# Ledger of designs, part 152: miniprotein binders against a7ua95r516to809

Target 1, 294 residues: a7ua95r516to809
Amino acid sequence: ASLSLLSISDLVPDLQFIFFWMSNAIEILYFIQQKSPAYMQTIELMDDKAGSKESLLSATISANEEAMTILEEVIMYTFQQCVYYITKTLYVVLPGLLDCNPFGTEPSSEQCRRAAGVCVCAVCVMPEAVRRVVSVFQTTSDLLQQYQVHSEIQSQMFAYLFFFTNVSLFNQLIDKGPARGWFQRSRVLQIQASVKILLDWAKGAGHNHLAQKFFAKFCSTVTILASPPQQLSQMSWKALCAEHPSLKPVQLHRILTQYQLMAELGPLPIWQPSSEDEAYIYRTVDLLESFENH

## First folded at step 8 (miniprotein)

Design yc36
Fold by ESMFold2-Fast, scan of step 8:
Structure yc36 (fold): chain B 294 residues (1-294), chain A 85 residues (1-85)
Amino acid sequence: as target 1 above (294 residues)
Amino acid sequence: DTSEELMKRILELLIEALRLMAEALRLAREGNPEEAEELLKRAIELMTEALDIARELGDPYLIEFAELLLEAVEKLIERLERELS
């Protein structure tokens, strides 16, 4: 069960070892990339001894290519190991984010449901489930800084972690959300507030651009689910797709289908597509059926 | 020419040390840190030889390369020894 899974704190010694190897390999690779071109020029400027210069140049090029290949494999291997352990930990803690209440049990919680932006966050507390996710990101950041891993690799690491988080949250919300009640407006607003805590952490850590890029799909999804049915019914299919470019038409159709299923449990407006929208809807439905019949 | 042959020898030693470093990582992650340490110590021997030759030739690039790799391998050995203790 969950007691058998390592927390991020339990993985720190292993992660420190892996980051240490990665850092050392990166330093050597950086040296070669920065210094070898100039060295090649010095060989070319050496006095030729009966044509032996060409053999030395060839050997140097070959050695440089082999060294870079070996170092790139070490860096890739260590990067993949870090990502594996970190994302495995994230996968366990992420579902809690969809089921927690950042507004708390205070009387102010109901008032927060009507607020938008800064006012909501001013009243919100960080739930333990959100804290666990933030802890994984913060520990990763601390380790990258401790071992002085180059900023380019740091950016690649967080790009991957945000991508994974976005996909994981999206898939869980779509696959399990309707049955878990996560599609209800009050729960969607709670999810939105929890995600904002993660996005605020990312901004503070210097990763705002990456977070905006890689969380777009999940953010679009919760925005749609938080929208009044009446507003969605007034939009054409093309307009809905244009407002949410991070969602594929098939994904948007699935979200709206679940939304319409919720309508059967209450008085929601009926959506009527235009003649132009019907052709686009047909394409979306055909693709969805194709995936289901795979 | 012996100088050119010596430069090629240094390059061969540097590449072999890098291969040993990569293999040591694999062994350490597979649960064989003691064997990993032995490979890294072999890499130290190769780098010491490379550095001695590079210093005799007075080649600043090869000297810096060998010094950097030697320092890295020494740090990796120290880390493995902490894991073993």
Scores: ipSAE 0.716, ipTM 0.926, lowest interface PAE 0.9, mean pLDDT 80
Fold by OpenDDE base, second read of step 9:
Structure yc36 (fold): chain B 294 residues (1-294), chain A 85 residues (1-85)
Amino acid sequence: as target 1 above (294 residues)
Amino acid sequence: DTSEELMKRILELLIEALRLMAEALRLAREGNPEEAEELLKRAIELMTEALDIARELGDPYLIEFAELLLEAVEKLIERLERELS
């Protein structure tokens, strides 16, 4: 099946299986972590018959450690599998977010149209491209809740998904943005509005801190590009670096260079990189974000 | 067998059952659900033996541990069977 046809709904059965395994493994791990110390104490209080107690204690410690290791491997494996499937779905739907016009009257999703009434849920009022992205995150959230996955694992899952989303969107914007016209102010404002809807969802889902942290680079890029030329042209390189610390010098330089081209601005001395940053602005290897740095 | 030896045997059975469960997951994900189910059935046998010994000993921790694992494996088998149907 072409990757283009893969929806999160198609993956739900597989994800449910993986989440089920993950949840069970976490439950068993939690049991060992909570109960094993007390059990070891009971062994320590047993009558010492010819070193049998020490041998039993050693065996119990070893068994519990091995059990925890196996369970942690299962949890890690299932976590990675979930991330793999979910990120594949995100990879398909994220480009649509950059092309989305949230100010247009796009018709409500077909699924909500089948219900006899206009569903006024927050998801149904979203532009289709935004809704598709939010649906991936919402489905993930719903599955994590359904299987009562520990809050720490939920946080790690969303941290990675937001990281992936930020890297994907940032790299697409930097690489394809000029050719696609995404650096045009009108298009940037559309992107900004679309991302705001996603961030508002993340806030409503209780992931505001994670969203702010992991979307910082993409949001900074969009904020700069959304700035009016009159305002941005008054900001020095140093001021922009200070306001947008998530951007590397090479990234900021690229954004400003493309902004100049788009806005038909001549060279601005005020945007000249500092002598300290001048060596870094040509490090093209640092231009795009890596998926491996998480 | 001393009580301590039986307790060690219970732990060995439970650890082996966990190994089988982990391998069953891998096999199921690799497209071998039938082999996965056989491993889970074997895990149930081991856990049942462990639980029986634990009950005879009257060890609350080992009883609870064996019961928890048994419940998990039974649920996994039920889930796997539904996917195969």
Scores: ipSAE 0.584, ipTM 0.873, lowest interface PAE 0.8, mean pLDDT 90

Design yc37
Fold by OpenDDE base, second read of step 9:
Structure yc37 (fold): chain B 294 residues (1-294), chain A 85 residues (1-85)
Amino acid sequence: as target 1 above (294 residues)
Amino acid sequence: DTSEELRKRILELLIEALRLMAEALRLAREGNPEEAEELLKRAIELMTEALDIARELGDPYLIEFAELLLKAVEKLIERLERELS
């Protein structure tokens, strides 16, 4: 089946099953964590009959540790499965975000049209490409809430999804951006507006801090590219490094080089890397982000 | 004491049931839902035995633990059966 046809809606049944297992495992783990200490105290208060108490206590400790280990493995496994399926859907829809024109009057999605009333929800007014990305995150949020998954696990899930999204968008922009015209100011402004909608959603969903943290690299790239030539040409390499600490020297150098080409700017001495950074700007291995660094 | 040995046995049964549940999940995800259901049914047997012993002993923690696991497995079986239908 072509990955291109996989929607998050198609994965909801599988995700529901996985989240159900995750939730059950968390509930059982929580029970052991909360109740086992009191039970061990109860054992400690039992009459000692020829060392049977110590043996029972030892057996209880071992059983609890093993149970928690099994449950943690289930939680980790289900977490990984969720991430795997959700990131597959993100992989399909994220490229559309870079090509999206949020300023165009694209007709509202057919799904909201079936409700007799103009749904004025924030999602319905989104461009289709943005809405598809937000729908993945919203569906994930809804499932996590439906199954009452612990807040820490929810935070970890969104941290990874935002990380994945940032890496994917950043790598696509750096690798394909010049060829697709995404480095053109008008296109960059469209991308910036689309990402803002996503960030606004994340803020509304209570994930503002995570979004700001994990989208920093992509946002920095977009901010630089969105800057007018007159403004950016006045900024030194050192100033740009300081403003955009999430960017590696090789990444910043690549962005500026492509910006220079796009804007038809001659060589700018002010953008010359420092002697300290000069060795790093040629490390092409560090140009693209890795998915393994999380 | 027979009561302490029984408590140990209850714990052993519940841990084995958890192992079966974990394996059932993997099997279900690997496309073997029928085998997964069989493991869950076996887990129920172990949990039921554990619960019966725990009730006889009057151990509130072990009763609650066994009941919690039984409830989880019953829900899992119901969910799995819906997927097979």
Scores: ipSAE 0.775, ipTM 0.939, lowest interface PAE 0.6, mean pLDDT 91
Fold by ESMFold2-Fast, scan of step 8:
Structure yc37 (fold): chain B 294 residues (1-294), chain A 85 residues (1-85)
Amino acid sequence: as target 1 above (294 residues)
Amino acid sequence: DTSEELRKRILELLIEALRLMAEALRLAREGNPEEAEELLKRAIELMTEALDIARELGDPYLIEFAELLLKAVEKLIERLERELS
């Protein structure tokens, strides 16, 4: 019960400490990478009166290799610690995203008064569950900026966080969706709108390319489930595979089966797997995604 | 000691300080920040010695390296002291 109250703000002091260590290690590594080559050239140009120049150069090379190994291990350790705590927080808040309604029928009076859109009272609002997920990403971005972490490491972190989010949402939807009613059309449209809020946040934060890459599987799943029956029934198995290459045959088959059940389609499947794919639709080991980085 | 031997000594001190820094991080994360602080204080002693030798030699690279690492370790100690208070 207490776990449901966890927020990213509870971890900020620990994360600040870890990012602080990471930033210091990166600064030292950067110094070695930038200054050491010129220093080694300086050693090579020294007068070698005692024949000790080669020994000093060798010692310098060895020390650089050891320093880089130690610093890379510190950076990797701190990176893994940050990812661990951030993803642990995400794991707790992500199921809420599948069970929330971003279509507010009664937005705050202020929002109704300020809105310039056509459907003011039916405009998507950020529900608390979506806000909690966005808060995790925003806090991570803020900390990376506060400690001036290099853009490459920032990109690697968000790549993994988006990968983790995609896998978590996909697995939750496929595994628990039938019992939770998440495959009902109205619920799928709510999920699609909630995911769009996350994708819009990522675009605004400069991570659109990473979000498009790492959310592909979950986005494909939601797109299929949100498709109108008339449009989806016109698509062949081959066409669906071509439009959704991120989905494995067993995953696509499970999604289409759930769609048929919810859409009250006829007793026989409309979508027939290709002969090549038939052997793979029963590979249940491939149904859920692994959290190992791809 | 030759100037080359003294430069090698500075490199040895720098590497040992980096090893102490890495171990201090592990101890701090495992819930032993006081022991971590002691390791960082040891690293300060090593960096102070390294900086003194580097300045005597007039080696700008080793001076800058030692100063950078000393400053980093000092910042890490200040952070740990805030956590302990």
Scores: ipSAE 0.734, ipTM 0.935, lowest interface PAE 0.7, mean pLDDT 83

Design yc38
Fold by ESMFold2-Fast, scan of step 8:
Structure yc38 (fold): chain B 294 residues (1-294), chain A 85 residues (1-85)
Amino acid sequence: as target 1 above (294 residues)
Amino acid sequence: DTSEELRKRILELLIEALRLMAEALRLAREGNPEEAEELLKRAIELMTEALDIARELGDPYLIEFAELLLEAVEKLIERLEEELS
């Protein structure tokens, strides 16, 4: 059965309403943060009875704390609502990124080099699946700009969206990849090229630092899977762990095991974890990433 | 009332208006925009009272705070009325 089309465009009216409320709450919060300290100093300079001045200052501090708490709750509520709708849309469109072919033909090393550089074909044409993902991020960026949301909140929003995207793509690749053929070299190269388009968008939008931080796990995974067999077989377990610190030992072990099976390499050098890592590797609950932000 | 008592009263009104604003958002998102609008209209009444007292006192901070909140609530009502059509 086909899934219903879910477009970010369908959510724009709801998102506009939510961002509008968020923007108003931020403006009030900013006023309190900027003006309240000077006001409290004014109270301290009043020539009143000692008890009256102290009581007013106490009441002002309490009122400011309560106002900030209410406004922060409004901002958090609207932030969580936006994240909910945006990530729900992302979850529907992200699997397409793992199945699409940005090259239009079987990818070769030549086509991958061209996609990484300035190639007219790769630059001018974006697969529909990748375009849908980019459209979600672009629409979010446009709305944040339209409502003049503070840059710190914009950064927090994209940090979470990139975190969500990374976890979703990583979990889908690890859990469903073997059955879907996603670990085959031709598919990995297609996935790498598609992710490059997404990362390039993030760089252009001013979020390169966040993208590098929050996509590290998935990027490490596709980097390993795209590595030549000869290169990987010469690296020790310790060296692989050091080069890919975003991957847990159990995740790295799973990736290398799948790589060995799909590459048909024959006997690979033994990638041996330490005795402490061995205990950790056998905890199956640690294989997939949590969507909870720690 | 003393000047200090009046300033405390303004703060109480401002906080209650913020509480009404937060509850109105929740109601609007849960599909009760009519009830949300009524809460925001109540907030305008509180803010009008706060602004009147603040102007009597000549307190620039409380006047600016009340004016800013009143403007925000008026914008939120206009937006809800657009949703209600």
Scores: ipSAE 0.742, ipTM 0.935, lowest interface PAE 0.6, mean pLDDT 81
Fold by OpenDDE base, second read of step 9:
Structure yc38 (fold): chain B 294 residues (1-294), chain A 85 residues (1-85)
Amino acid sequence: as target 1 above (294 residues)
Amino acid sequence: DTSEELRKRILELLIEALRLMAEALRLAREGNPEEAEELLKRAIELMTEALDIARELGDPYLIEFAELLLEAVEKLIERLEEELS
């Protein structure tokens, strides 16, 4: 099946299986963590018959450590599997977010049309491209809740998914943006509005801090590109660096260079990199974000 | 003491059962659900033996541990069977 046809709904059965294993492993791990100390104390209070108590205690400690190691490996494995499947679906739907016109009257999704009433849920009023992305995150959230996965694991999951989303969107925007016209102000404003809807969802889902942290680079890029030429041309390189610390010098330089071309501003001395940054603006290896830095 | 050796044996059985569960997961994900089910069935045997010994000893922790693992494995088998149907 072409990756292009894979929806998150198609992966729900597989994800349910993985989350089920994850949840069970967490429950067992939690049991050991909570109950094993009291059990060891009970062993310590037993009558010492010829060192048998010490041997049992040692065996219990070793067994608990091994059990916890096995369970942690299962949790990590299931976590990685979930991330793998979810990120595949994100990879398919994220490009649509950059091409989305959220200001257009695109008809609500067919699924919400089947309910006889205009579903006024926040998801139903979203543009289709945004809704598809949000649906991946919402499905993930629903599954995590359904299987009562520990809040820390939920936070780690969303941290990674937001990281992945930011890297994907940023790299696509930097690499393909000029050719796709995404650096045009009108298009940037559409992207900004679409991302805002996603961020608003993340806020509503209780992940506001994570979203702000992990989307910072993409949001900074969009903010710069959305700025009117009259305003942005008054900002120095140093000021832009200070306002957008998530951007590397090479990234900021690339954004500004493409902005100049798009806006037909010509070279602006005020955007000239500092002598300190001049060596870094040519480090093209640092231009795109890596998925490995998480 | 025979009771301490029995407790050690219970722990060994439960740890081996956990190893089988972990391997069963990998097999299931690799597309070998039948082999995964066989490992889970073997895990149940080990856990049942562990539970029986734990009950005879009257050790509340080991009873609870064995029961928790049995419940987990039974649920996993049920889920795996649903996927095979």
Scores: ipSAE 0.791, ipTM 0.945, lowest interface PAE 0.5, mean pLDDT 91

Design yc39
Fold by ESMFold2-Fast, scan of step 8:
Structure yc39 (fold): chain B 294 residues (1-294), chain A 85 residues (1-85)
Amino acid sequence: as target 1 above (294 residues)
Amino acid sequence: DTSEELRKRILELLIEALRLMAEALRLARSGNPEEAEELLKRAIELMTEALDIARELGDPYLIEFAELLLEAVEKLIERLERELS
């Protein structure tokens, strides 16, 4: 079976098994952390007729340390396995998001209606590519809830999934976007609408803070590309850098250059960077983001 | 054996059961679920022995610890058996 054919549904049995291990390891670890200190105190209060009290206390401390080490390794292993399989699925479906059209083919007159004197048109359609991405996040959320995984670990998992999604989408757009036509204004507006659906899902799932933090770079990129030319032309380089602190100067310069080309703006630049800013702008080694979390 | 010696024995059994659980997880994820099931069954034997000794001693901490581990491993075996069917 090809990896490109895998859906999140195909991974659910494996993920259920891994989440079950994680949940049980967490519960056992929590038991030891909460109950072991009191137990050690009861040992200290025991009647030491045989002179083995110190030996038992030492054995208890040693066993406690070993148990916690084993459980922490199990928790880390299961967490890394879940992240690996979920991000592998995301990697396959994310590029489709950059080519989808959430507004549909055309709003026909048959799709428009009048209610209470107000004309309303057909609602935007969630394209299959967006549904696939949302399905991965929703399935992950459902599994974490099904196995009662602690909220802290759930937050850590979505932090990483959003981080991965942001880096993947940003790198794909910057690296392949010009060749794929993704910088065309019509495509940028479709991408913006698709991203809005993902952010709305995150807000509904209680992860708004994480989504705002980890999607900042891609959201800034799409916001700039979707901005009216008149609006951007009125902002200085320093103002644009301040408005979009998640973007490195070389990344911002690349985005604005593509924007200028696609908007068919004349020879007047949107910005006038200083010689110091120009030195930063031409460091292409900093253009793409790393998947390594520092 | 003294009460203290029996408590040390229970701790040894519980730690060995945890090691078997951790190894079973790695085997199950590396495509060796049959071997994983064998390790989990051995873990059940060790935890059952630990629970029996802990009940005789009347040690509530060790009883609760052994019961918690036994429940977890029993659920894991049930899951693996479904995968193997």
Scores: ipSAE 0.729, ipTM 0.935, lowest interface PAE 0.6, mean pLDDT 82
Fold by OpenDDE base, second read of step 9:
Structure yc39 (fold): chain B 294 residues (1-294), chain A 85 residues (1-85)
Amino acid sequence: as target 1 above (294 residues)
Amino acid sequence: DTSEELRKRILELLIEALRLMAEALRLARSGNPEEAEELLKRAIELMTEALDIARELGDPYLIEFAELLLEAVEKLIERLERELS
């Protein structure tokens, strides 16, 4: 099946199975963590018959450690499986976010049209491309809640998904943006509006801090590109570095260079990298973000 | 003391059951749900034995631990059976 046809809905059964297993493992782990100390104390209070108590205590400690290790491996494995499936779905839908025109009257989603009334839910009023991305995150959230997954695991899941999304969108924008016209101000404003909808959803879902942290690089890029030429041309390299610390010098230089080309601006001395940064602007290996740095 | 050895045996059974559960997950995810179910059935046998010994001893922690694992495995089997159906 072509990756292009894979929807998050198609993966729900598999994800449900994985989340179910994860939840069970967490429950058992929690039981051991909460109850094993009291049990060990109970063993310590037992009558000491010829060192049997110490042997039992040692065996109990070892068994608990092994159990926790097994359970942690299960939790990690299930976590990785969830991330794998969800990120595959994101990979398919994220490019649509960059091409989305949120200011257009796109028809409401087919699913909400089947309900006799215009669903005015926040998701139904979203542009289709944004809705598809939000649907992945919402489905993930719903599954995590359904299976009562611990809040820390939920936070880690969303941290990774936001990280992945940021890397994907940033790399696509830097690599394909010039050719796709995404560096044009009008297109950038569309992208900015689409990302704002996603960030607003993340805020509503209680993940505002994570979203702000992990989308910082993409948001900085979009903010620079959305800036009017008259305003941006007055900002020095040093000022831009200070305002956008999430961007590496090579990334900022690339963005500004492409901005100059798009805006038909001649070389701007004010955007000249500092002597300290001059060596770094040619490090093309650092231009695109890596998925491995998480 | 026979009671301490029995407690050790209960723990061994429960740990082995957990190993089987972990392997069952891998098998299920690798496209071998039938083999996964067999491992879970074996895990139930071990957990049941553990629970029986724990009940005979009257050890509340080991009883609760064994019951919790049994409940988890039963739920997992039910889920696998639905997928095979």
Scores: ipSAE 0.783, ipTM 0.943, lowest interface PAE 0.6, mean pLDDT 91

Design yc4
Fold by ESMFold2-Fast, scan of step 8:
Structure yc4 (fold): chain B 294 residues (1-294), chain A 85 residues (1-85)
Amino acid sequence: as target 1 above (294 residues)
Amino acid sequence: DTSEELRKRILELLIEALRLYAEALRLAREGNPEEAEELLKRAIELMTEALDIARELGDPYLIEFAELLLEAVEKLIERLERELS
């Protein structure tokens, strides 16, 4: 293929059509769900002189079940199509988030200030790589609002998009991080600041609970890597597992090993795995996350 | 036909129209909007028949169902003409 890939803006007309179809199917489904129970009751109250009422009732139940099945399949298909195109765009732009510098050349250092070691870059110029990711989420939100898609489906959409983003970023960081220098403290702090911009966007968009849930693994990873040595060295393996339940033993061990190397720390018995976890640390099949883990 | 037989006929027509609606979506997404539009026009014929029978019976649920589906299909035809034709 082409070096020129479709941007989110190039997909908007197709996404508008898919969201329009989804919205129509949802409205028809909602009509059946809300109105058919009363209609069924009306049939049950009919005078059954010829015994035909039971046949009509059965036919009505069957028709409603078939209609709901067809509409649910349409809704699922359109939902999956939207997710496919949106995540395909996200996959292209997400790696840039790990390489950008939100602390970069701001017009005013007074505006882009550090708060407990984190830059408040949301009040300054957003890095282009972060802006590209936010643009995908914002366009999705705008389309869901434009077509008045029910809040439950909106929540499911962002749940999956955040899940996808979390898996993509985590896998990129764990797999390619050592070679790309992403585990160096200065790089980790930049990644943490970039992720905060995404989480702040999600909070502003009303999706804070979904972001907290579905970004847990990547956020735990970045939090550990950004921790000062004196704080992290005071925690036992058991305590770290309890604080970061989203991380598998092999994942936590890989993160701590990279932290130890980058911080130039000597051997620390404090982070020794339990005997039960030790065997799992060497099981590389569980190191990277699956996109089907949902 | 009895009132009950006519109501069953309406349900059969509406379900067939919904199947055409779903198939039209797949065809439109597979790059065949002209064939999709033909299926939606066929769905309109079925829904028009269903609506005529439902109005004759005075069944408010079946009338509303047919009208809602007809409106959705008409809007999709307009969209296909503007976006995918």
Scores: ipSAE 0.687, ipTM 0.913, lowest interface PAE 0.8, mean pLDDT 82

Design yc40
Fold by ESMFold2-Fast, scan of step 8:
Structure yc40 (fold): chain B 294 residues (1-294), chain A 85 residues (1-85)
Amino acid sequence: as target 1 above (294 residues)
Amino acid sequence: DTSEELRKRILELLIEAMRLMAEALRLAREGNPEEAEELLKRAIELMTEALDIARELGDPYLIEFAELLLEAVEKLIERLERELS
């Protein structure tokens, strides 16, 4: 009876109801914002036989502010409910993205060549684990469009979903990666390919800028881990910090330490922390990311 | 003036209706859709009263406001009724 065990399709009726309420609240809010200022001007121009015009204007201002507060609370509540259900679903499906092999699930080149003979566009086959994550984002996009939710709220929704996904993937890779073998080069390349499919979806959906912004930490991590040993060994700590500013010193140190072990580069330290960062490379409190914005 | 007092009454009714709509949402999400429906029906009563007064005054802003809220709550009730069946 846990929502975290359900697929995104099982949540659609609940999400439709919540988006429906959000949409109605937004419509009412828009009406008040567009019509109320002109109405208040109309009140100010009225003939006041009884001296009650000031009281009516005051009541109108008060009612407007109260209506705005109620509507903003409804919109915030419905937004938070959607985020809650969608992120619970994402949390269940995201580990599969780190543990799938996209190279083994693609059609053979011969099958693609045969299909080309009839000029049929081959549908890109996503690994099942990646498809499940994409389905959550696609369903969210479809619902936001269906209920005509304002573009700014849509952007805030995907900003948070990408932020959540980034933190979840990063934390799982850093915390559980050594035990799961995820830092092995072959596994890193599989993770990189899977993440590219997800980012390509975001680009196609019109969310490329949000994806680039909110996936920065996980993308930096995967980029470093996928780097050839000869190339990475020639980069200084300061150069890595400059290319990957989203990574905290302790995070970069952990990533490089795991890289050195997995690439079998010997026991001698290759990357020397800058004097500024040397005090911070062992701050375990900064290792994992918080789901709370700072 | 009695017309200004009536306009203030309309605003009171519309704001109370909006509060009932917000509470109905919370009740529906907490698993009490029948209680939510009762609050929305009460909101309809308040908005209908507001609309009647607004039409008698001929205030186009208050008429549109009341009509918009009434339409919204009727849609919400229809949605809840489908869930209750």
Scores: ipSAE 0.689, ipTM 0.914, lowest interface PAE 0.8, mean pLDDT 84

